# VH-VL binders against o60147: the designs that were tried, part 312

Target 1, 175 residues: o60147
Amino acid sequence: MLEKNKYLYIFRHIQTNQVLLSQGNVLKKTALFQLPYPLQKPVAPNGMRPAKLRKDHWVPLLKVEFPNESMFQSVFMQLLNYRKYRSVQPLTSDLLKLPIPVRRRKIMRQEVPNTIADLADILNKEKFPENSVRLQLSDKSDSEYADWPPSVQIDSEEIKLSRGFREKTTVDEAR
Short names: E, the ipSAE of ESMFold2; O, the ipSAE of OpenDDE; V2, 0.75 times the mean of E and O plus 0.25 times the DockQ between their complexes.

## First folded at step 15 (VH-VL)

Design kc6 (framework fv_dargistotug; at its last fold request DockQ between E and O 0.64; V2 from the best seeds 0.72)
Fold by OpenDDE, fold request of step 18:
Structure kc6 (fold): chain C 175 residues (1-175), chain A 120 residues (1-120), chain B 106 residues (1-106)
Amino acid sequence: as target 1 above (175 residues)
Amino acid sequence: QVQLVQSGSELKKPGASVKVSCKASGYTFRSYWMNWVRQAPGQGLEWMGWINTYTGEPTYAQGFTGRFVFSLDTSVSTAYLQISSLKAEDTAVYYCARGTPYLSYGFDSWGQGTLVTVSS
Amino acid sequence: DIQLTQSPSFLSASVGDRVTITCRASQDISSYLAWYQQKPGKAPKLLIYDASTLESGVPSRFSGSGSGTEFTLTISSLQPEDFATYYCQQDYEYPTFGGGTKVEIK
């Protein structure tokens, strides 16, 4: 059933702008494991993984519809890999000059644009058929964080922000 | 093809330790988390926890803290379950299973299971 | 932890029968539910994931439905090889399994 499970949802934290990937419009509790493990289990504002996922702190950033599940899975996994790669990269000299709390906040502020840019880069490399990928953003201005390949069709309608989940649409119900 | 091959059956006395191995092949080891599932004789499946194969971070289910240790040898794509201070109640088949906390694809690949028998 | 309650625990059926197994969650888990088949002495086999998606290689006679707190596994026409124990499993939170449903030959 490759025609199902072809939707990627990306959520952002309303305060820290951390990003979580989801295959559904409802965040899994275990999605929290996408965030770095805290040494002393600090809250998300400290740039670490909170002990518990507070769904009310997360809102949809964007939704992507892929042609099939295989493509979805591929892009999803690549996004995670991109994140992993960034996490091990050396910090810039500018960041190193900042106090740790300030540094963490600055890094976290870049998670949304970095994720969007990653998505665009991945989609560009995948060379999917023209207009085969549908992208819907909560804020259309976020699309400016990257150049999108011809395979991506950006929806003119913005997704509604909903904490922890987004209500099913007709398209979602058709899955 | 994705395969998980576990070590053979173990017979131990109470108080002893056992280390079960789970060797993965046919996929990128560090891309999926390894789960451990216990099944006592004639009983159902019980999730013990998982380990992040990329970071090595283990998570243990309630009831599986202390005596249970998940570990990795990424150089050979192998996950390990160590149980110390074995008890008779630990007698069960232990499975490793591939999965991910990020997606809801279930445990799509399982080891063949390792029977651990604890008897005096 | 999220509790999954399967019903029935035991089910007797004949080849060709339509079999339905129910799994109820203690809370809303959306569609984050999987179904497994286990035969004696064998590891569980994934049948359905995300509540209704058929795993590759699994016969089409298996189907899953439901969302939220109620889920169903259906075998449209039971085959001899389908006599086994079936488990539901949620991964909305830390994974938990249902108690299992043993499908026996009538």
Scores: ipSAE 0.856, ipTM 0.932, lowest interface PAE 0.5, mean pLDDT 92
Fold by ESMFold2-Fast, scan of step 15:
Structure kc6 (fold): chain C 175 residues (1-175), chain A 120 residues (1-120), chain B 106 residues (1-106)
Amino acid sequence: as target 1 above (175 residues)
Amino acid sequence: QVQLVQSGSELKKPGASVKVSCKASGYTFRSYWMNWVRQAPGQGLEWMGWINTYTGEPTYAQGFTGRFVFSLDTSVSTAYLQISSLKAEDTAVYYCARGTPYLSYGFDSWGQGTLVTVSS
Amino acid sequence: DIQLTQSPSFLSASVGDRVTITCRASQDISSYLAWYQQKPGKAPKLLIYDASTLESGVPSRFSGSGSGTEFTLTISSLQPEDFATYYCQQDYEYPTFGGGTKVEIK
């Protein structure tokens, strides 16, 4: 059975520089569970987060096209595992010297470079066929955060999608 | 092969408690969250909530707060649903199902279901 | 909470018929919808995820379409083993299921 092409979208928060992974060009509200530093507190007693996914707060960082869904799923899950691994590692002594709010801002600012480096590391490990993975960035200079394997083609083409959310319709505006 | 195996049927009196288990195998337990889904006799599917298998943090849907507790034993790749102060309206088949908040890949593996009957 | 409304709640059809089931969401959920088949006494089985992607091992007569608020599950040529109840489910927000559509063979 021939598999369809699959895309990985990565979005960046304009204020915190935190990142979200998505299988589609529209972010799910539940994607916010990826964040180690939630955007809203307090959490409800039942564990539900009244999180507000704001249209203008998330912008596309990059888009990756995989030749099939199996490769996409493998890379997506590995990126989540890398992120979870980073969140449980002991903090360096330099970070521990900083006040908690300053420390968290510094950690969050590193999510873009870290995510790009992790993506490249996973793609280097997986040894996909030459030129089989297409990478599109909103800012081409972000490709400099990593060394890319021969499997990756870096596209100069601009990412064509909305800012993390669907466009509002007249019906949505009337409500 | 991914499998979710649940504990057997339970017959309980009102006011009792029950603990249903869901043992996972064939995949990395911490990579997928565990969902609980209820189906009362002759009724549709109702999502009760999920538990983050990495952190142990549960989330309960509206209507499933208070008497319902999700927990884990990661050493044996098992999720648990405990219901306290059982009521007749809790009579249902309870399913565990693996999923994730990150990907819309559906609940691609389900337990066989555990029938909990609450009657005097 | 996102509500899903399925129509019809019940239908009867003959073997070989094209069957279409509709699922409407109370708000835009993009493509974040799955379809399940449940046979009497059994756990649900995933058929389709991400609105239109067929789960591995599911017969090609099943297909899904739609995005936003309106979605359809189509069975192109109904078979005897397709007698079942079908459910849609969204995971754009906290998961919710539609009310189900029971398909009976005439």
Scores: ipSAE 0.653, ipTM 0.853, lowest interface PAE 1.7, mean pLDDT 87
Fold by ESMFold2, look of step 16:
Structure kc6 (fold): chain C 175 residues (1-175), chain A 120 residues (1-120), chain B 106 residues (1-106)
Amino acid sequence: as target 1 above (175 residues)
Amino acid sequence: QVQLVQSGSELKKPGASVKVSCKASGYTFRSYWMNWVRQAPGQGLEWMGWINTYTGEPTYAQGFTGRFVFSLDTSVSTAYLQISSLKAEDTAVYYCARGTPYLSYGFDSWGQGTLVTVSS
Amino acid sequence: DIQLTQSPSFLSASVGDRVTITCRASQDISSYLAWYQQKPGKAPKLLIYDASTLESGVPSRFSGSGSGTEFTLTISSLQPEDFATYYCQQDYEYPTFGGGTKVEIK
C-alpha cells in the first residue's frame, strides 16, 4: 500500500522577491491575497498586492514533500501565521528612517530568507521522523538561510522548471 | 466548535434597506475571511464576495458592486451584509460562509441563512 | 468568470447505487474544486476540497477525482441521507458554483 504524498510549493516574485505559498503546482489567482496590505494611508505606491497574478513574474523557489496531508496542512498554516505575525511587528529604527518605497523594498527582499528560516524553524519544532520531509530548491545556496533538522532530506538536484512547477502532483521525480 | 449564527428573516418593501448579521464563534474571527452567498428561491448558489476580517477590505463579485456593502464589527466577531434600494429580485436566502481566498479548503462553515423577502 | 457545468441536473437512484456527478470547468482550474451537499432548508455542507480531499467527518463513501477541466463526485453506495442537491465550486480565482445536481429517490 503506497501512502499518498503531499507537496508544498513556494514561489518567488522575480523583481520584488515576495513569496507565495501554494497547495498545488499551479498558483491560484487568489493566492495574491497572501500579500500584505498596509492599513495606514497613503496606500503603497508600488503595490503590496498586484491587481492580478502575472504567471511570468512568479518562479519556483522551493518544493517540500510531506508523507501525509496532516503534516502538510500543519506546516502550511504555520508558515501563513508567521507571515501574518511579521506583518504586525514594529519595524526597526533603521527601517523607519528610510523613505516608504525604500523601506518596503528592503522588507520585501527579506521574504525569501525569512520564509526559508520560518520553514526550518517549524520543521525543527514539529519533531517529524528522520528523513520524512524532502526539500528541493531552485537555488541550492538558499538552504544556507537556515539549519535543517534530521527530518529534512535536501534533494541534490535543483528545480529546473523556470515557468512554474507544472505537472507535479503525485509523481516521484527523483527516481 | 465553529459556529456562524445569522440574524432572522426579513420582510421588506421595495426601496428599503436591510442589514444581515453573521456572528462567529469557536475560532479566531480575524484569522479567516468571510464570504457572502446568495440563493434565490429554487435556484443555485451565487457567490457575492468576501471581506478580509483582519483589514476590513471587501471584495465584491461583478454583479454586487453597487447596492451591497460588507462590513465588520470585530469587537463582537460579527460580519454584516447591507443591501440598499431593495428590489423584488433581491428576494433570496443570504448565507455567510467562512473561506479564505488563498486557502483551498473550501467554505468549511456556513451560517444557517437569512431569508430576505422583498414584496410590494 | 469561470463557468462550471454540472451533469446531470437531476438523477434518480436507489439506496445502494453508485452515483457519479460530473463538473466541467470552462478553463483549466488545476485541482482547485470543492463539492457541497445541500438538503432542503439547510445550508450547504462541504464534502470535498482540492478536488479529492475528504472533509473531516464526511463518510468515506464520498470521493472526488479529476483535475484541469473535468471533475467527478462519486458516492459508492448511496444511503437514505444522501438524497440532496450537490454543487461543485471552483476557487482557482473568484469563486463560482455549478448549477447543481439533485439526487432523488427512484
Scores: ipSAE 0.714, ipTM 0.863, lowest interface PAE 1.0, mean pLDDT 87
ESMFold2 (binder alone), look of step 16: mean pLDDT 94; pTM 0.958
OpenDDE, look of step 16: ipSAE 0.805; ipTM 0.907
ESMFold2, look of step 17: ipSAE 0.662; ipTM 0.856
ESMFold2 (binder alone), look of step 17: mean pLDDT 93; pTM 0.958
OpenDDE, look of step 17: ipSAE 0.805; ipTM 0.905
ESMFold2, fold request of step 18: ipSAE 0.648, 0.644, 0.591; ipTM 0.846, 0.847, 0.825
ESMFold2 (binder alone), fold request of step 18: mean pLDDT 94, 94, 94; pTM 0.959, 0.959, 0.959
OpenDDE, fold request of step 18: ipSAE 0.849, 0.840; ipTM 0.923, 0.916

Design kc7 (framework fv_dargistotug)
Fold by ESMFold2-Fast, scan of step 15:
Structure kc7 (fold): chain C 175 residues (1-175), chain A 120 residues (1-120), chain B 106 residues (1-106)
Amino acid sequence: as target 1 above (175 residues)
Amino acid sequence: QVQLVQSGSELKKPGASVKVSCKASGYTFRSWGMNWVRQAPGQGLEWMGWINTYTGEPTYAQGFTGRFVFSLDTSVSTAYLQISSLKAEDTAVYYCARGTPYLSYGFDSWGQGTLVTVSS
Amino acid sequence: DIQLTQSPSFLSASVGDRVTITCRASQDISSYLAWYQQKPGKAPKLLIYDASTLESGVPSRFSGSGSGTEFTLTISSLQPEDFATYYCQQDYEYPTFGGGTKVEIK
């Protein structure tokens, strides 16, 4: 019997700082459709290289535990909508002055602060019960990108999983 | 300013081991991959592999599996290269270089290099 | 591995000359190519990444072009400080470097 999902997993790219949202503790390649700027370029005439998930590039940013699947789905969908909204906003004049590659890297590096701020904004607008949402971060200082509502309990322990949010197994130790 | 400072030169006998350090400063250590690049005397550059500074997961190029080990001490923003069972052909300058492969971004900061000489 | 072949391996040039160095990849690498400058006894310095993007602080006389399998580094007017060995490098797969091109004074 499958347990209903009540966890939101958020990953960041180690260097570009781009963010991927996941309903599971392992990223699927379909999550790459969330990216405004693909990490891979076309290599054949008329062809585009299929997006490949480089699992060695993605690191856990945070996970959120909700009281139930309904609250998880609501927050997850709202984060995807905030992300899409941000991707189509007009660029500032300061950004437009920059060469395209520099401009895109600067935009990408803001995805972590923006995602954390958006998550907090969504949780502040929802009226979830006090201490009902559990937030665990890879770097606790990232919590400082936002003011959190009373519904959120931030774990004192950072994420210490070796790969994603998965515990090490005997298979991982053998490899 | 971004700086990578490596340990000093080493003179070793065949069969010994060596551990080269690369101390990073001026940036968030765990937000950039770290590469190791070798250059034998009078030869070109050879990529050995990289380590994900957040997870500690190393990736080795085909010629550098087995005797070569990449590791980290995140508390002091330092990456390490250990070479065991040293051979004469390991004589080279070893560089650490900042970057995450497969992005087309290049390696934008390099350590000064550590000369490892293996001779009997 | 993807092999990178640089040509020429050596060239002699005078200050003010236009210098071109070519790098050929054994397979299509799109724009996943960087150029480095290395002076004797020194670490390499990144000049160009993503085939044609000039690294911050690098003089505008350096330029890169090409895509796919053939790439060129150009120095429009060679300066005394430009005498060095130049390397191309791909990271489309496991990174590899070209054999280098040594630019010497005539």
Scores: ipSAE 0.420, ipTM 0.798, lowest interface PAE 2.9, mean pLDDT 86

Design kc8 (framework fv_dargistotug)
Fold by ESMFold2-Fast, scan of step 15:
Structure kc8 (fold): chain C 175 residues (1-175), chain A 120 residues (1-120), chain B 106 residues (1-106)
Amino acid sequence: as target 1 above (175 residues)
Amino acid sequence: QVQLVQSGSELKKPGASVKVSCKASGYTFRSYGMNWVRQAPGQGLEWMGWINPYTGEPTYAQGFTGRFVFSLDTSVSTAYLQISSLKAEDTAVYYCARGTPYLSYGFDSWGQGTLVTVSS
Amino acid sequence: DIQLTQSPSFLSASVGDRVTITCRASQDISSYLAWYQQKPGKAPKLLIYDASTLESGVPSRFSGSGSGTEFTLTISSLQPEDFATYYCQQDYEYPTFGGGTKVEIK
């Protein structure tokens, strides 16, 4: 269609539970810059092998279909804002007492619930028409992390990806 | 209809500063990124960076840190580019352009451009 | 940053000609490429985004193709209003533009 993209994909890392936002069903290396914690060891400046983006380690969490491109962009921008806001909040004293790897694991474990809650919050604040937003979840029970507005129609049908999605690629360490 | 209207041309001496405005209308200002693009006389296009109107956070391309500042006033849907300590090499047409980077959508609406001339 | 190299820099053509402009990226940018047209004294106009998607209102004689590192813009039958400078642009990382291709009359 002539209209620009109206779909939002959110992917979950199978090991860390970190999430990535994408406007399509393919992950690109720039999406890794959304992550506060690297998935792989940093590549050495001496020309060592670049870090790899393991597409087979990312699975769809959810897909959102909006009525038009303007609504997609509004929600996408707001999700980036919520995500950045969460990443820069001061850590609690209890978390600061933990070794860094344990602290990171606890923080990462919350990204799926947090992202779903943020999405629902945005959709509740926006005044979209009834049943105008289609939400597909890989696991319907994840919808329980939030209360959804009447604008959202929840569908548990399988999210379809391009056949090349799970191909292995190389990527620089995220900053 | 989406429109971006920029402030008029400026003639400045080296060492001065300039502030270019870009007023947006016809869309939800907070929902789309705002980019700045420069074009020196007879040369090509250079992306300078963008500002996220939802967060207010600017991102500058390599080569446009220090003297260049992106800002916005969401209450009047206006983005600003400020250049301090102007040099002759800053002589160019400066464009604002609507688009959120990393989505492959391109920049679909552009201001008319503001000519900044820096000469003694 | 990602560098884009356009060829040719200058192209002389006649009305009715088929014109092809190439853009090469210094690394794989998937389909994250757009094409712009700029006429003298005017702002650039978006023609194509996501490598091959025609922007609304752009004539069908314009088409884009390619993925990865090599991309092409084709004008199937050049019209008088098509004499302009054309730029490619990527946003896979920090956006960058190609050097431009000036299409002039023969």
Scores: ipSAE 0.006, ipTM 0.546, lowest interface PAE 11.6, mean pLDDT 80

Design kc9 (framework fv_dargistotug)
Fold by ESMFold2-Fast, scan of step 15:
Structure kc9 (fold): chain C 175 residues (1-175), chain A 120 residues (1-120), chain B 106 residues (1-106)
Amino acid sequence: as target 1 above (175 residues)
Amino acid sequence: QVQLVQSGSELKKPGASVKVSCKASGYTFRSYGMNWVRQAPGQGLEWMGWINTWTGEPTYAQGFTGRFVFSLDTSVSTAYLQISSLKAEDTAVYYCARGTPYLSYGFDSWGQGTLVTVSS
Amino acid sequence: DIQLTQSPSFLSASVGDRVTITCRASQDISSYLAWYQQKPGKAPKLLIYDASTLESGVPSRFSGSGSGTEFTLTISSLQPEDFATYYCQQDYEYPTFGGGTKVEIK
């Protein structure tokens, strides 16, 4: 009858700090299509894309709860656009001085703060109702990468799952 | 309810241009991307590309660069497809369809289609 | 581009028949496949998205299954209004459609 809450799930890679966006709480292999991000030529041999999806290498960064599908799709669409825009920006002279592997590592490491800043920027511009968007982080200090609008309620409890967003389900001894 | 209403059929000569409109109602226009799909007479569906309704940034499929232009007028919740230098092979029904690529929701609302006929 | 191959391209069926349509992708697209129904002179209608999720308002006789490279659309008991052309569509990469399967009355 009522429109159901929608969730945006954001994962980060433990080693590279790369970020993947997901519409569901289980990371799908198709999410890898979000990688690699376009870079200036020549392309580094190690690339931005992992060769295969290793589920234990991706951990929750944050979870965003929206009251309806329209708000979810609006934010998701804008966030994807912001990420693509960042990926094609010219490199600074300081970054160009670095060897390709070192440069790529620095760029990847910035994806977490950049994604959080982009999310906050989008939410500030949308002017959603007060406390209508709920944010839960794996590391509460990551909320400090941005200034949040009145529409955002940040949960005091952190996400405690080590793999994905599998919460409060039947005991899984197999995994 | 969600509705996409397209402009009426067009009969054009080779070399002319045409601008097809797609007016959206029943939802927040900028929350969903808009896609264009072509169907030549007796043929299947062919995705032409999409436009980001927030930024106005179009993305074109291979084969639809150059003569094809996607644009928006957000003040009236309308998307446009412009085809320049029309050729006989552009004769087709053109559909607008709501959807954001990379989400698993499919194209859940479609315009009724606009027939563009190019003949001398 | 990811290519989708549908089989058969056409089939003849009677009311009450079980109809199956197959869609094969040129590479692994996980579950990012949708199915559409198109009646003559009409716009396509979304039936199924994410390989197996029924769109709101679509009759339960329609079902989708599969993952990776092979997918099927099944109509468990064909009705008169089901005579149409059916298309699969992926959005794992930039969207592409299958060639279509025309379901005709015997």
Scores: ipSAE 0.032, ipTM 0.595, lowest interface PAE 6.8, mean pLDDT 81

